# Miniprotein binders against p81326: the designs that were tried, part 10

Target 1, 226 residues: p81326
Amino acid sequence: MLHFGGFIMEINHISKILEKEREEYIRNKVEEYLKQGFSKDDAVNKANQSWRTYIGHRIQDVIYNLLKKFLKDSGLKVTTDKALNNRNLPEELDKVKRLIAINYGEYLFLPDADVIVYKVENNDIKIIAIISVKNSFRERRFETTYWKLKLKESPVTSHIKVFLATPDKDNEISYKCPNGKPKKMRIILEYELDGIYFLKEDFEETEKAKHFGKIVEDIIEISKKL

## First folded at step 2 (miniprotein)

Design N2
Fold by ESMFold2-Fast, scan of step 2:
Parts: structure tokens; sequence; C-alpha cells
Structure N2 (fold): chain B 226 residues (1-226), chain A 95 residues (1-95)
């Protein structure tokens, strides 16, 4: 009995809250830079660049909370790689960590799994998806694809869906070249990953590149097949 | 930055003679720069778009963009950008 209209409403509400946070953040940072001796225009530009860095953390938190709220009615659980890096884990999270960790000889590493969706059935844990949250692609643009390829190497983890979620405000991967074709980075990311979810309005949807509002329904459908 | 890469790509298109594509790309960059509060980049992109539209045979569109660039240049108190915009508008008028 999940009503996806409620999810869209929450996204819209959070969008308004984030815009208010942006205004307050920018105002404070502009004042800070002006006090440091920067011109008004330089201060504004620096404040906007600072916001882009800050919002990356905020977007990850927003995505985690939205997924946790809207997946609970479908029996799905949500955690983060930050939670899994705690030294004293509850048994359930310790099992999640072991099921998603990648083996490098004597070492085990977690993938770039900002948000992790799993389910518990008959005391067994099944990992459904990991979501990598990227605010920019200046560096580590193929990090998520690397983790996807590593997860595919093991029968334990090969079923795990790997998604990218991004506002892509700089149009780094939602932009099309003048001839209408996507950029190389977009082509590679879409080919290797199980999906890309954009937190923006202005882009052309494909089977794998969608508005973020569709992620809850997609995850629920994937979980039914596991 | 990504914006710088996009700007260089549009410049490359103009050098190749793909003026209409270059103009559209500079227009897009100007919109992105305005949304992010980078008014200097927005003004520069509008000037490049206007130059490319002149070469593409669309002086009316070029005039619109050069006028917008002039407004931003004055808002920025940039004599260099204001001069470029005024020179471009004069060139359009005299064609």
Amino acid sequence: as target 1 above (226 residues)
Amino acid sequence: SYAEELYRFAELLAKKGDYEEAARLFEWLARLAEEEGDLELAAKALLRAAESYIKAGNPEKARELAERALELARKLNSPELEKEALELLEKIEKS
C-alpha cells in the first residue's frame, strides 16, 4: 500500500528546505569572504563554490532519510557505509558488512556505498542495492563503476544493484553534446551501472537514467525478484 | 573546472567553423553560469555566443545576447567586458 505521490511530495518539500539552507549558507559565506577582503562578486562566486561542496554531504543525508522513510512499508532496511565502519556493530549490520565487503587477499574493503538497501528474511540478509551519491565528477568520476565491476566478480555480491544518485547541477553527465549524443563519461557510467537517478528536472530520461522520484518503486520491484 | 572545459570546447567549435553549435553551447554555458551566480563567466559566454551568432548569420540573436552581456558587465562594474559588448553591438549595427 505504498503511495508514491507521498514520496514526490517529500522530495518537493525537502527541495524547498534545501533552497532555504542554500540562501542562509550563501549569505553567511558571502559575509565571511567580504570580511576577508574579497570583492562582492568574488565573495558570491566563492560562496557558491563552497555551497557545492557542502551540499554533497547534505544530499547524501537527504537520500538516506527519504529511502529509509519510504522503503520501510515494503520491509526494506537502509543503512550507510559510515554506520558499517563502526567498530562495534549490531549483529545485523555486521552481517550486512560481510555480505558487501570486497576481498583483496588479506584485506576486506567496503565499496563506495553511501546508502545501502537490504532486506531480512528468515534470519538471512539479502543486499538489494547500493547507492553512490555524487555532487560533482571532477575527480573519482569512475569510482562507482570500479566498485560495480568488483562486486560482479563474486557470486555473493554479483546480484547487488549499483546506482548513482546526483543533482548534477554542473550538467557534467546530464548534458548532451551539440549533436545530441551523451558525453563519454555519461555513456560509460550508464553502461556499467544499474541506474543513474538525477535530482534535477532538465534531462532526457532513458531506461537506466531517471528522475530520483522513481528510485523507491524501482528498488521495491528489484527486491521482489530476490 | 567543468565550466572551463565546456567553454574551451565551444571555442574549439567556433575555430572549426561550427558557429551555430558554438553559439548554442555558449548560450547554455551562460545560463548555467547565471544560475550559479558566476556573472563574469555568464557575461563572457554571452559575448562568445553573440560573436558566433554573427558568424552563423543571425545578427538579431547576436544583438539580444550582446545587450544582455552589456547589462551584466555594467552590473559587475567591468570596463573590459563593457567595452567588448559595446564594440560588438557597434559591429552588428554597422553590418
Scores: ipSAE 0.000, ipTM 0.085, lowest interface PAE 20.5, mean pLDDT 79

Design N3
Fold by ESMFold2-Fast, scan of step 2:
Structure N3 (fold): chain B 226 residues (1-226), chain A 95 residues (1-95)
Amino acid sequence: as target 1 above (226 residues)
Amino acid sequence: SEAEEFYRLAEEWAKLGDYEYAARIFEEAAREAEEEGDLELAAKALLRAAESYIKAGNPEKARELAERALELARKLNSPELEKEALELLEKIEKS
């Protein structure tokens, strides 16, 4: 049986802890930068940039571990692009890698797949979804979209769902503006991707832009169609 | 209770080897337990947080939390919790 309430509760608890951790981290970093001679405004800006880098890798690990834990009883398996780039791959992971790789003539490249969800049925591997985890959109704004469009070109990979997961603390693609037009980046990402999952409470929810708490349920429903 | 849920969540993070996050979640479990009046759970959570901070390489924070746990253990007249707190403090001093 599925316990979505447990998943949502864990996300809420983690979010509460991460917010307190962020406050302490930024306060300490502001003090460090002030001691280095930066102005208060510069110290605050640098501290916020430092936090974005610090937590980026942590959020990827958090999402991987949460999905692994909560999808296990549904017969779904979870791996990472880091695991797939290991020199010695188990047979199962080698098959996963081959099923998501994109062909560029004589070269094969993996998409931006921080987390990969798949299932094994009768020795056949079926890729359900790949999840790109973004803490910031500045320099690789449409990378996830590019990989989605490439995956759609092949009958082998066209069924794979491509999701974006993000706290979007800077409100770059989420917003609290009921009357306003969405930013171009939000419009394009939502249009091209199969879903956006926010690790925050305050955003304009749509059919494809949801709270991260809904991702487990969505993935399980998708897997039933395959 | 909220404290029990945070405690459980922190145990799972510790099993995954993320001792820094496990420690922070155990600290939140301790805070919630104190608000709920469950001082025994608060002391246990502080001890788990201290252990996790030792594994994460933060002995200063571990010492602070273990000392708080010792105070609660003595207030509760719990020889088991007092022993555990003293063992953690001894381990920290040796490093």
Scores: ipSAE 0.000, ipTM 0.259, lowest interface PAE 13.4, mean pLDDT 82

Design N4
Fold by ESMFold2-Fast, scan of step 2:
Structure N4 (fold): chain B 226 residues (1-226), chain A 95 residues (1-95)
Amino acid sequence: as target 1 above (226 residues)
Amino acid sequence: SEAEWIYRYAEEFAKDGDYEGAARLFEYIARDAEEEGDLELAAKALLRAAESYIKAGNPEKARELAERALELARKLNSPELEKEALELLEKIEKS
């Protein structure tokens, strides 16, 4: 086993920082909503909902930066779908975009690729994995699965690993029913996707459902086979 | 902060023979727990770190951490943790 203690310590440190950010964020948002004329209860509810949206983007940024830092020495590069939507793309990123875009006749759409891992060999680009980051599953529970199925349809993209990364704080896919059976959504996501990485302490690990701390070594191993 | 998966990860490092890596992770857990006021978790993590340092060939660091764990165990009035710390210190001395 390769030693990735620095990676796990970074995750723990960031988790602590995020909790402090939560306190400040909610306090500021409650004040903002109160100034807009909302009741105290409505302001608190709106602030908590705003935090859920904010933390989703913040977790994406955290995952991007951690993967970029810890994959660099393995010759792997990391980008985001947000970066690929810039007007003035460098040639390399333009090629990455073309290699993951899905054709719908007149239109091209990027999959749910919050984080994209690729490598460059002999000026050719090989996409290793895309990672969809979900803070909750309330509104978009099978979006990642849809994109996995679409990518499988093309020989250009069928090799790309599709991962889900999630804290799953509401236990939507990590909780087992009292009879020991996983929830339907967990069964479907684990079956269709190449892996699920949990940013939480308590869940039943499987070959495809792992702690987020294992993602770097998994991606490196996948890249060696490509 | 409750970091059970990080604790488990440190245990996996030890199981794989990376005792120095395991010790560093347990030290981090102990530091974080102490800052959060979870002295029981801090003491437990310090004992795991000390045990890992013994296996890594660093008994001086192991003694330092085991002594700190003993101090916390006594503040907590925990006979179990105090016994573990004392047994570990005796083992270090005999090494």
Scores: ipSAE 0.000, ipTM 0.118, lowest interface PAE 17.1, mean pLDDT 79

Design N5
Fold by ESMFold2-Fast, scan of step 2:
Structure N5 (fold): chain B 226 residues (1-226), chain A 95 residues (1-95)
Amino acid sequence: as target 1 above (226 residues)
Amino acid sequence: SFAEYLYRIAEELAKEGDYEGAARWFEEAARFAEELGDLELAAKALLRAAESYIKAGNPEKARELAERALELARKLNSPELEKEALELLEKIEKS
């Protein structure tokens, strides 16, 4: 419990810090683009685009490190799709890569799995979960669902849990039926995925839609049943 | 700042003996510090990451990060950071 309590505290603290630092990041990037000769409107637009790309990748890295820290004592290991795309893979990561690959006839492709949780028992590798991290839902809103459905088609990968982790600051999937109107994206994502974990306090909680602080305990429970 | 927060998390991991984890969090702290323009914190974070990689058994990665910290220290005209980076590089070579 001590580890889980610290985990929840860190998530809440990170969320608040990200909100405060966003304005500072944007301000600094606007100044940078203005010095390069861009107009104020162009500088602001470029700074916002830079923030969206940057913070998306950085939230992935922070989640990776949090999971690695809090899962270590449970015998669970964490890696990333970036690590699996390295040319010289350790034997263990090469096996992880092969166990999550999806068959497209003559071709095998990896899902876009930002964070991967697995365990090693007697040199055998078992994939527990993959986690897709989404800062926004503008363009690739059902990408995680596509990968979940493809993984279900193979006996090698059908047991793998597919989770979505998101701050969802724009409240795009935080509620199933706000103002009496069903949110198709939230309903479909919750139905098809194994879980949605919110990096925020205000959202509609269900059996599958939870605060990110629950993810460590849920993953440990899943791993014990495999 | 957020970079300072990540730096503190890395220090906690190092105290627990998770030097691989500590190194990665210090690298993230350095990236955030660079983006925010806090080059002094970025250099410090790179030095902590290099030290953690030495303890984790990855001297090649440690050398790369210590060299980057040295470049930042020289741009900042910080004799203290430059000395620390040079001492780490010397330690790596003698290992």
Scores: ipSAE 0.000, ipTM 0.109, lowest interface PAE 19.2, mean pLDDT 80

Design N6
Fold by ESMFold2-Fast, scan of step 2:
Structure N6 (fold): chain B 226 residues (1-226), chain A 95 residues (1-95)
Amino acid sequence: as target 1 above (226 residues)
Amino acid sequence: SEAEELYRMAEYIAKWGDYELAARYFEFAAREAEEEGDLELAAKALLRAAESYIKAGNPEKARELAERALELARKLNSPELEKEALELLEKIEKS
């Protein structure tokens, strides 16, 4: 309870910080584009497009830091696919990489694993979950689903939970109509993935589609069964 | 459209060699295209699903979907789609 209450409070605090960052980012970018000779309307549109790219990376970093902070006391470790793509990899991370890599004959590829949660017990590494972070669904909408299905094909990786984390600001996969059918994308993502965690309040919650505030509790419970 | 998104996903899956899963997603795309009234996309998706089922070793399912694509191609008066469906059915019969 104490641990999870602190996590929810920190999410709320960060949401307010991100809102402030957005205001400052947009203001600075509008000023920059105006200096380049763009009209006021074009400058505002370009600034908003720039923010959408920026916030995608920012949310990924936020999720990584939050999970690292709040899973530490449970003996769980967090890394990123960026860390695993370094040439000079520590032994522990090299083992993590090997345990999630998918074999395509002569080639090994990492899934779309923006954030990876694992544990170390007696020098054995157990992968708990991978989290794909999506700010928008304009491209690569089902990429996370593809990687989940590939991981299921191997006994080494079939236990790994695959989660999607998204603010879904454009309401592309979230819905609030109680009696309406969800969009096909929402149905497929929820069916195939182990969970969707929304960084927003306004959506229809199900067993697998939850508020992001529940992710720490869920991961800890999964880790106890491994 | 939802159908176009499913179609693109199926193409992605097929590119990586998972033909059974790709076929299923092309079927999802075909169904959604029919619901959207995009019968041309529905016929194309059925043909891609049939091709994927052939590669996955399921010629019975491939025949079923190719026959549905042929029916839809004729309804659309599309000689290109009709030709593709007939060529695919001929391939299935010979293997």
Scores: ipSAE 0.000, ipTM 0.134, lowest interface PAE 17.5, mean pLDDT 81

Design O1
Fold by ESMFold2-Fast, scan of step 2:
Structure O1 (fold): chain B 226 residues (1-226), chain A 85 residues (1-85)
Amino acid sequence: as target 1 above (226 residues)
Amino acid sequence: MTLEELVRWLIEYLLKKAGVPEEVIKRALELFKKGDPEELIKLLREAGVPEEIIREVEKIIRELLERLGVSEEEIFEIILKLKKA
């Protein structure tokens, strides 16, 4: 069995690094926009908007590296949608891509699978889980549920767990019924998905809504039942 | 990758996982390429492939037919014949 103390400590350390990166990123972007002729207020607003896009990619990379590191000893492999979009795929990754691809007539789409966990047994590939990483929730908040429902339609993909990982800084899905008012987005996402993993401490925990520190243990348990 | 290439790959993958002999898989893919799903399903039953696996292959073929724009009436007739094969 793995000890997850190191995993939790690494998550906490990375959170502090990201805050320092934010300050440096904002300063550099404000200067850049000022040089382009924007006002001080516009430059600050644009820099903050740019940071929201940047941090989304950064969190995805962090999650990928953490899962790759902590799942390795359990014989599990991790890849990304970016890797699967490479022109020349190794045979193993080509099989992973085919096993998660969804068809729409003449078109093929990968689900919103920022991070993909799989295993190789006797030269056969078994997809364990896909993880969608969301920094914020906007009009496309239910894309992950759409992909989950599409994957359930096929016998090849119906076993694949679909998880959402999010810091949810704006408390958009942290609670089911804050101030007595049901949050449809939290309720729907928890109902349809196999799990929601929060990169924060303050949230309503359920069997399916957990701290991100639980994800490694959960994935290992799922892989044993295949 | 085309839809037909993906479906062919999925059928091959599913049959290999089910332990179907390579020669049976090759014949099944040949029938798929020729557009003869009835003979494909018949071949799998004669080869002793479990009904659960055959039902999954039928589902994949049905989805392909629906997405290629084959009429609903024609798809219904094809599926009905596959069930009887």
Scores: ipSAE 0.000, ipTM 0.122, lowest interface PAE 21.4, mean pLDDT 76

Design O2
Fold by ESMFold2-Fast, scan of step 2:
Structure O2 (fold): chain B 226 residues (1-226), chain A 85 residues (1-85)
Amino acid sequence: as target 1 above (226 residues)
Amino acid sequence: MTLEEEVRKIIEELLKKAGVPLYVIWLALFLFEKGDPEELIKLLREAGVPEEIIREVEKIIRELLERLGVSEEEIEKIIEKLKKA
C-alpha cells in the first residue's frame, strides 16, 4: 500500500472519530449527571468539564501514535511516561527511564514527558527528545519549562530536546504581542524550550514555533547529529 | 525568506482556501519540503482534493522549478509524473 496515503487517511479518520467520540461522550456524561440529581445546566457544564480532561489524554494518544508510525522508517522509537511508570519494564525501557531521570539529592524523579523519542544503536540508547502535550495552560503553564531547565543541569540529559505540542484553542501562546501587548507565557516558553509545535493554523511562526507537521522532520534532523 | 519558503506559504494558503483538512495540509507541506512532489500530489488526490486545486499546486511547483533554473525539458518530465500521480 501507499505509505503516506494510508497515513493521511488515518489522520483524517482520527479527526472524524474524535468528533463522534465527543458527541457520544457528552451525551453519556449528561445522562450520568442527570441520574445523580444535577440540573440540566449543571449536568451539561460538568459533562463539558469532563470532556476537557478526557480529550487531553486523547490528544496525547494521537500524537504518540502519529510519531510512532512516522518515525519508524527512520529507525527511531517512541514511548510514553505511562509506559515508563509500569512496574514491570523491559530492559530497553528501563534504560530509557534511567537516562531521563532527574537528580534531587538522594532521590531520582522522571520529568513529565508525555512522549519520548529515542534511538538504539549497538545496544546503546540515546534520548532524542521529550514532548509535553498541553491542551490548556490554565494551571500548568511553566511545568515544561521547569523540566527543560532541570534536564540542562546534567551532562547525561543536557542534550535532550524539550518540545511543547499544543492546539492552543484559547490563543494563550499563539502570538508574542497580540494587540501590542507582550504575552509573557509565549515569550518565556519559546525562549526556554527547544520548540513549540502548534496543532492549529493561526499562530505566529518563528524558528522555534512551528506547525506540528514539522516535528517529524525536525526530530529526524536532530537524531542524525546525536 | 528562501524561494522554497515563499512557495510553501503559497501552497498552504491555496489548500486552506480550498477547505483541505489541516492534517492533510501539514503533511503535504512536509512532503514539499522533503522534495517529494509526486507523493504530495498522490496525497492530495487520495484525500479527495478537487482536481482543479491539484492542477493549481502543479502550476506552483512548475513556477518554482523555473525560478530555480531547472531546464524546460526536465520540468516537463517532472510535471508529467505529477499528472500521473
Scores: ipSAE 0.000, ipTM 0.118, lowest interface PAE 17.7, mean pLDDT 76

Design O3
Fold by ESMFold2-Fast, scan of step 2:
Structure O3 (fold): chain B 226 residues (1-226), chain A 85 residues (1-85)
Amino acid sequence: as target 1 above (226 residues)
Amino acid sequence: MTLEEEVRKIIEELLKKAGVPEEVIKRALELFKKGDPYELIWLLLFAGVPELIIYEVEEIIRELLERLGVSEEEIEKIIEKLKKA
């Protein structure tokens, strides 16, 4: 395959495509809602709500496909929580599901693991990482942190790395202390999670907060230690 | 000439008209010949081909699958997966 660079260049192209898609989507949805009799303000609000739902799924699918493509040659496999919630699971995915499930007494639930990276060795499965994909942090800002803390409590799941991947277009967690005011959400997420990967260029980089382009290299390195 | 070869020509002409670089077009046609529509769509996305052009390629693939006798249900599954590629 011909590339215009490496993995990082491909991410930059996809980010630009998604932003153009946003402009066209919102314009069309506003027009649609206006034709239905909504006020201008209501039409804009409904269009933005519709976009937030749409783009969340789009970014998850893009990340899933990128990771699947770039981890394949390293012997790593990628799946999704959507695939694991299917009624009829292949044996391999059924084993993945059992290794990531969290016990709540008489109930077992899957964490919010949009993308799951694992490896198969000698017919045994080792979960490497789960990646939570968040376009915005409006209502579920610490959901990923909750799942990280629950996974740490079990010897079966305590080794699993929990990452957050986000474009963070509204700069909700891009900086720890913008304008001299601490951002609790950024500080807590960075402290509790194993990594935050930004699908953008403008953010405060730390040992745990990196550009998404570093995620493949980091996952491969983690896998070698397991 | 086979139906697949005719469709390949249509895709080639579409990409040329859209100003896609020759090397990208050559790679896309190789992937099409291999029967890998997912890698083809990813190549076009990574090369920065406009989404409208990619959509047209998806519709051309849908038409091909329909004429090859693939069921409407299976075609819808393939196209939905391509749209999320």
Scores: ipSAE 0.000, ipTM 0.090, lowest interface PAE 19.4, mean pLDDT 74

Design O4
Fold by ESMFold2-Fast, scan of step 2:
Structure O4 (fold): chain B 226 residues (1-226), chain A 85 residues (1-85)
Amino acid sequence: as target 1 above (226 residues)
Amino acid sequence: MTLEEEVRKIIEELLKKAGVPEEVIKRALELFKKGDPEELIKLLREAGVPYEIIWEVLFIILELLERLGVSELEIEYIIEKLKKA
């Protein structure tokens, strides 16, 4: 049985590390861009853009490692879109890729599956959940919702849970109706997805919108029903 | 060619490949040009276009609206109306 206090402690520790890492990263990148001849404003903008790219990958790696660590004792396996895009796939990962791919006639595309949780039972693979990791919603706000709706169309993939994991530092989806103004992004994502997991403390909690500390228990319970 | 014209061609190609009748495609593209995505999706649904194709078209339209600077509130309102339809 997992002691979820340890998982929550690791999440809190990582959040503090990422905050400190951001300050150092931005400072160093601004200096680099200034040395390249960019104006102060351009250097700051480029450093912030660089951080958004960097932190996206960093948060994905953190979530992958946390889930791998805390799910292994439950017989669950974790992989990434990065691993599935390797040219030479092991047989097991090739099967995982085929079980989440969406058919567009002559074309097959992977959903927005930054982290994938599956189990191997009697040499068969069952996909439990796909986790999309978003640091920002500006450019691809409905992508995760689109992939959830596509997966529901096929009996092969309709059981797969689609989760969103996000620090949501810009408060884009933290509340349904802040200051009396409906946030349709939050409302739509919560309605269509199987869950939203926040890497922060300040958000409106519902049956589907939870702190990231609850994701391991939820995934294990889902896997037992399959 | 404008972004809107590029998207129109993508939608046309998708519907043609999906075997949608030419008359339905023509009406869908007219609704697209008029900026009436709700009626466009209703037309495709009533014409029996497969759900997967309808969602491809919807996704493309939502991406276009976002790139054209249509407000997030307006895009979300459109999505809500389309689900009710």
Scores: ipSAE 0.000, ipTM 0.108, lowest interface PAE 19.8, mean pLDDT 75

Design P1
Fold by ESMFold2-Fast, scan of step 2:
Structure P1 (fold): chain B 226 residues (1-226), chain A 95 residues (1-95)
Amino acid sequence: as target 1 above (226 residues)
Amino acid sequence: SEAEELYRKAEELAKKGDYEGAARLFEEAARKAEEEGDLELAAKALLRAAESYIKAGNPEKAELLAWRALLLAEKLNSPELEYEALELLLKIEKS
């Protein structure tokens, strides 16, 4: 479809931009560390560690902007947990925050909701999905699963779809073990979450584990049922 | 190792119903295991300490230790230990 074709083209264009951005970032960081007196090997390692942190935030921004652009014509709105943590919230975002916040007695916390998709009907808010963006699975790999399980406990939030979006460049959850069985982490994440969207080409698609290019059409379909 | 001896002693206290004593010894076992470089034992000891603190009526301490176990399990690439830690965190939240 033309709508989804445009989305795929934007993803491909941005992927190429991110590759060039990575090359420039690493080059600049290696030079910076070399000037600080680090060895060549140490400078390269530090630059790669720095890139992993940087790209995590960058991918979140990219996904937010792509979803905002491609969902607007379907009457869907997009925000971020960073926006919801502002001191002064517009009425609409204050309502969104209240509809996803989880109560821990004296405290309220937002789930790991890097990107939030919602719709407005007659000034009432309906939350469609939250997307957790993960660049690597070295740390906090089941944090999204924890939030999904918490959201399921309340009738207010149990309908909210929880998705994971990841390039999985290190093949941590898209890699199949030599014995033919997926890794335990992949099994658990796919079982507990509503979907995993990969920003990569080489993996086996399932009903729940798909190419990121399918996320817009999936979200629109879900929104029609609410 | 000293960490293994502390872990075993903590298990015996837990069997006798001394959950506060067991929790403290499991915490010490975790600290010693980290010093000895046995990170898997450290994570297991943190999980046992958290369970013991729940039974002793201290869920706040249990929550902190379960989160420490989760982070350590993630560093170890142990999905089994990660999931045990997450189950404990969910159980603690309910209490």
Scores: ipSAE 0.000, ipTM 0.150, lowest interface PAE 19.5, mean pLDDT 80

Design P2
Fold by ESMFold2-Fast, scan of step 2:
Structure P2 (fold): chain B 226 residues (1-226), chain A 95 residues (1-95)
Amino acid sequence: as target 1 above (226 residues)
Amino acid sequence: SEAEELYRKAEELAKKGDYEGAARLFEEAARKAEEEGDLELAAKALLRAAESYIKAGNPYKARFLALRALELADKLNSPELELEAWELLIKIEKS
C-alpha cells in the first residue's frame, strides 16, 4: 500500500533516473556515431534524435510501471495494448481486449490505449480508463480524441475515461498564445478528453489539465463510481 | 491537369449546394491526381470529398475518405493536411 505522497516522490526519483539515463544514452550514441566516421556535431545531433525516439517508449514503460505499482493496493489492474496484441492471451486479458475494441463493421480495432486500467469484480471486468502517452504533437495530434469519440458511441465503452499523459517538453499544448488564449489543439484536446496529465510543473492547471501526480487518486475515485 | 479540372468543377458544384455531386467529382479528382503522381492534390481532393459527403448526409463514406487522406498526408509529411484530416474525422464522429 503506497500513499499518494509516495507516488509523487517516486515520480521525482524517476525524473532523476531518466536524466542520468539520458546522459549515458547520449554519451554512448555519440561514441558510436564517432566510430562510424561522423563529425562531433553530427554525432551529437544524431544522438539527440535517437534519444527522442527512445524516450517516447521509455516514458510509456515508466507510466505503465508506476500505475501498476500504485494502483495494485486499490484492487486495480493495469495492462498495455502491446500485451493485448499477443496471439495467446490469458482469459482475463482476452476479456479486456474485447471490452475496449471498437467495431468497424467486419473489423475490430484497439484504440490508442498505451496503458489500460481495469478492475475485476466477481469474475467480471470493468474498464476504468485508457491512457494515451504522447511525447510530442508533431504528428497524429488528435488521434486520442478520435478514439475517445469512437468509444462514446457504444454503451459497452462509453463509460471508459480517456486520458492523455505527456511531458509536453516543447510546450505544444501547455503554451498559451500571446493574447492569453490556449492554442486550438489544447482547447480541443481538453474539451473532448476526460483529462490531460502533464509530466512537467510549468503549465496552466484546469479541472481537466493536471500534474501527473494526480492521476492515481483520480483513477481510484472513478473506479469507486463504477 | 485533368485532376485539377475535376477539382475545379467539384468546387463549383459545392458552391451551388450540390454536395453529393461535388463529393463524387472530388473523389474522381483524387483518383486522377494519384494516377498523375500529384499526391498533395489527391489528399486535398479526398478531404474536400469527405467534407462534401458530410454535408450530403453520408458520414460513412466521409470517414473512409478522410482516413485515406490521412494516410496520404502522412506519406507527404504534411502537418497541415494531417491536421485537417483529423479535424474532419472528429467532426464526423460528433455527427
Scores: ipSAE 0.000, ipTM 0.274, lowest interface PAE 13.9, mean pLDDT 82

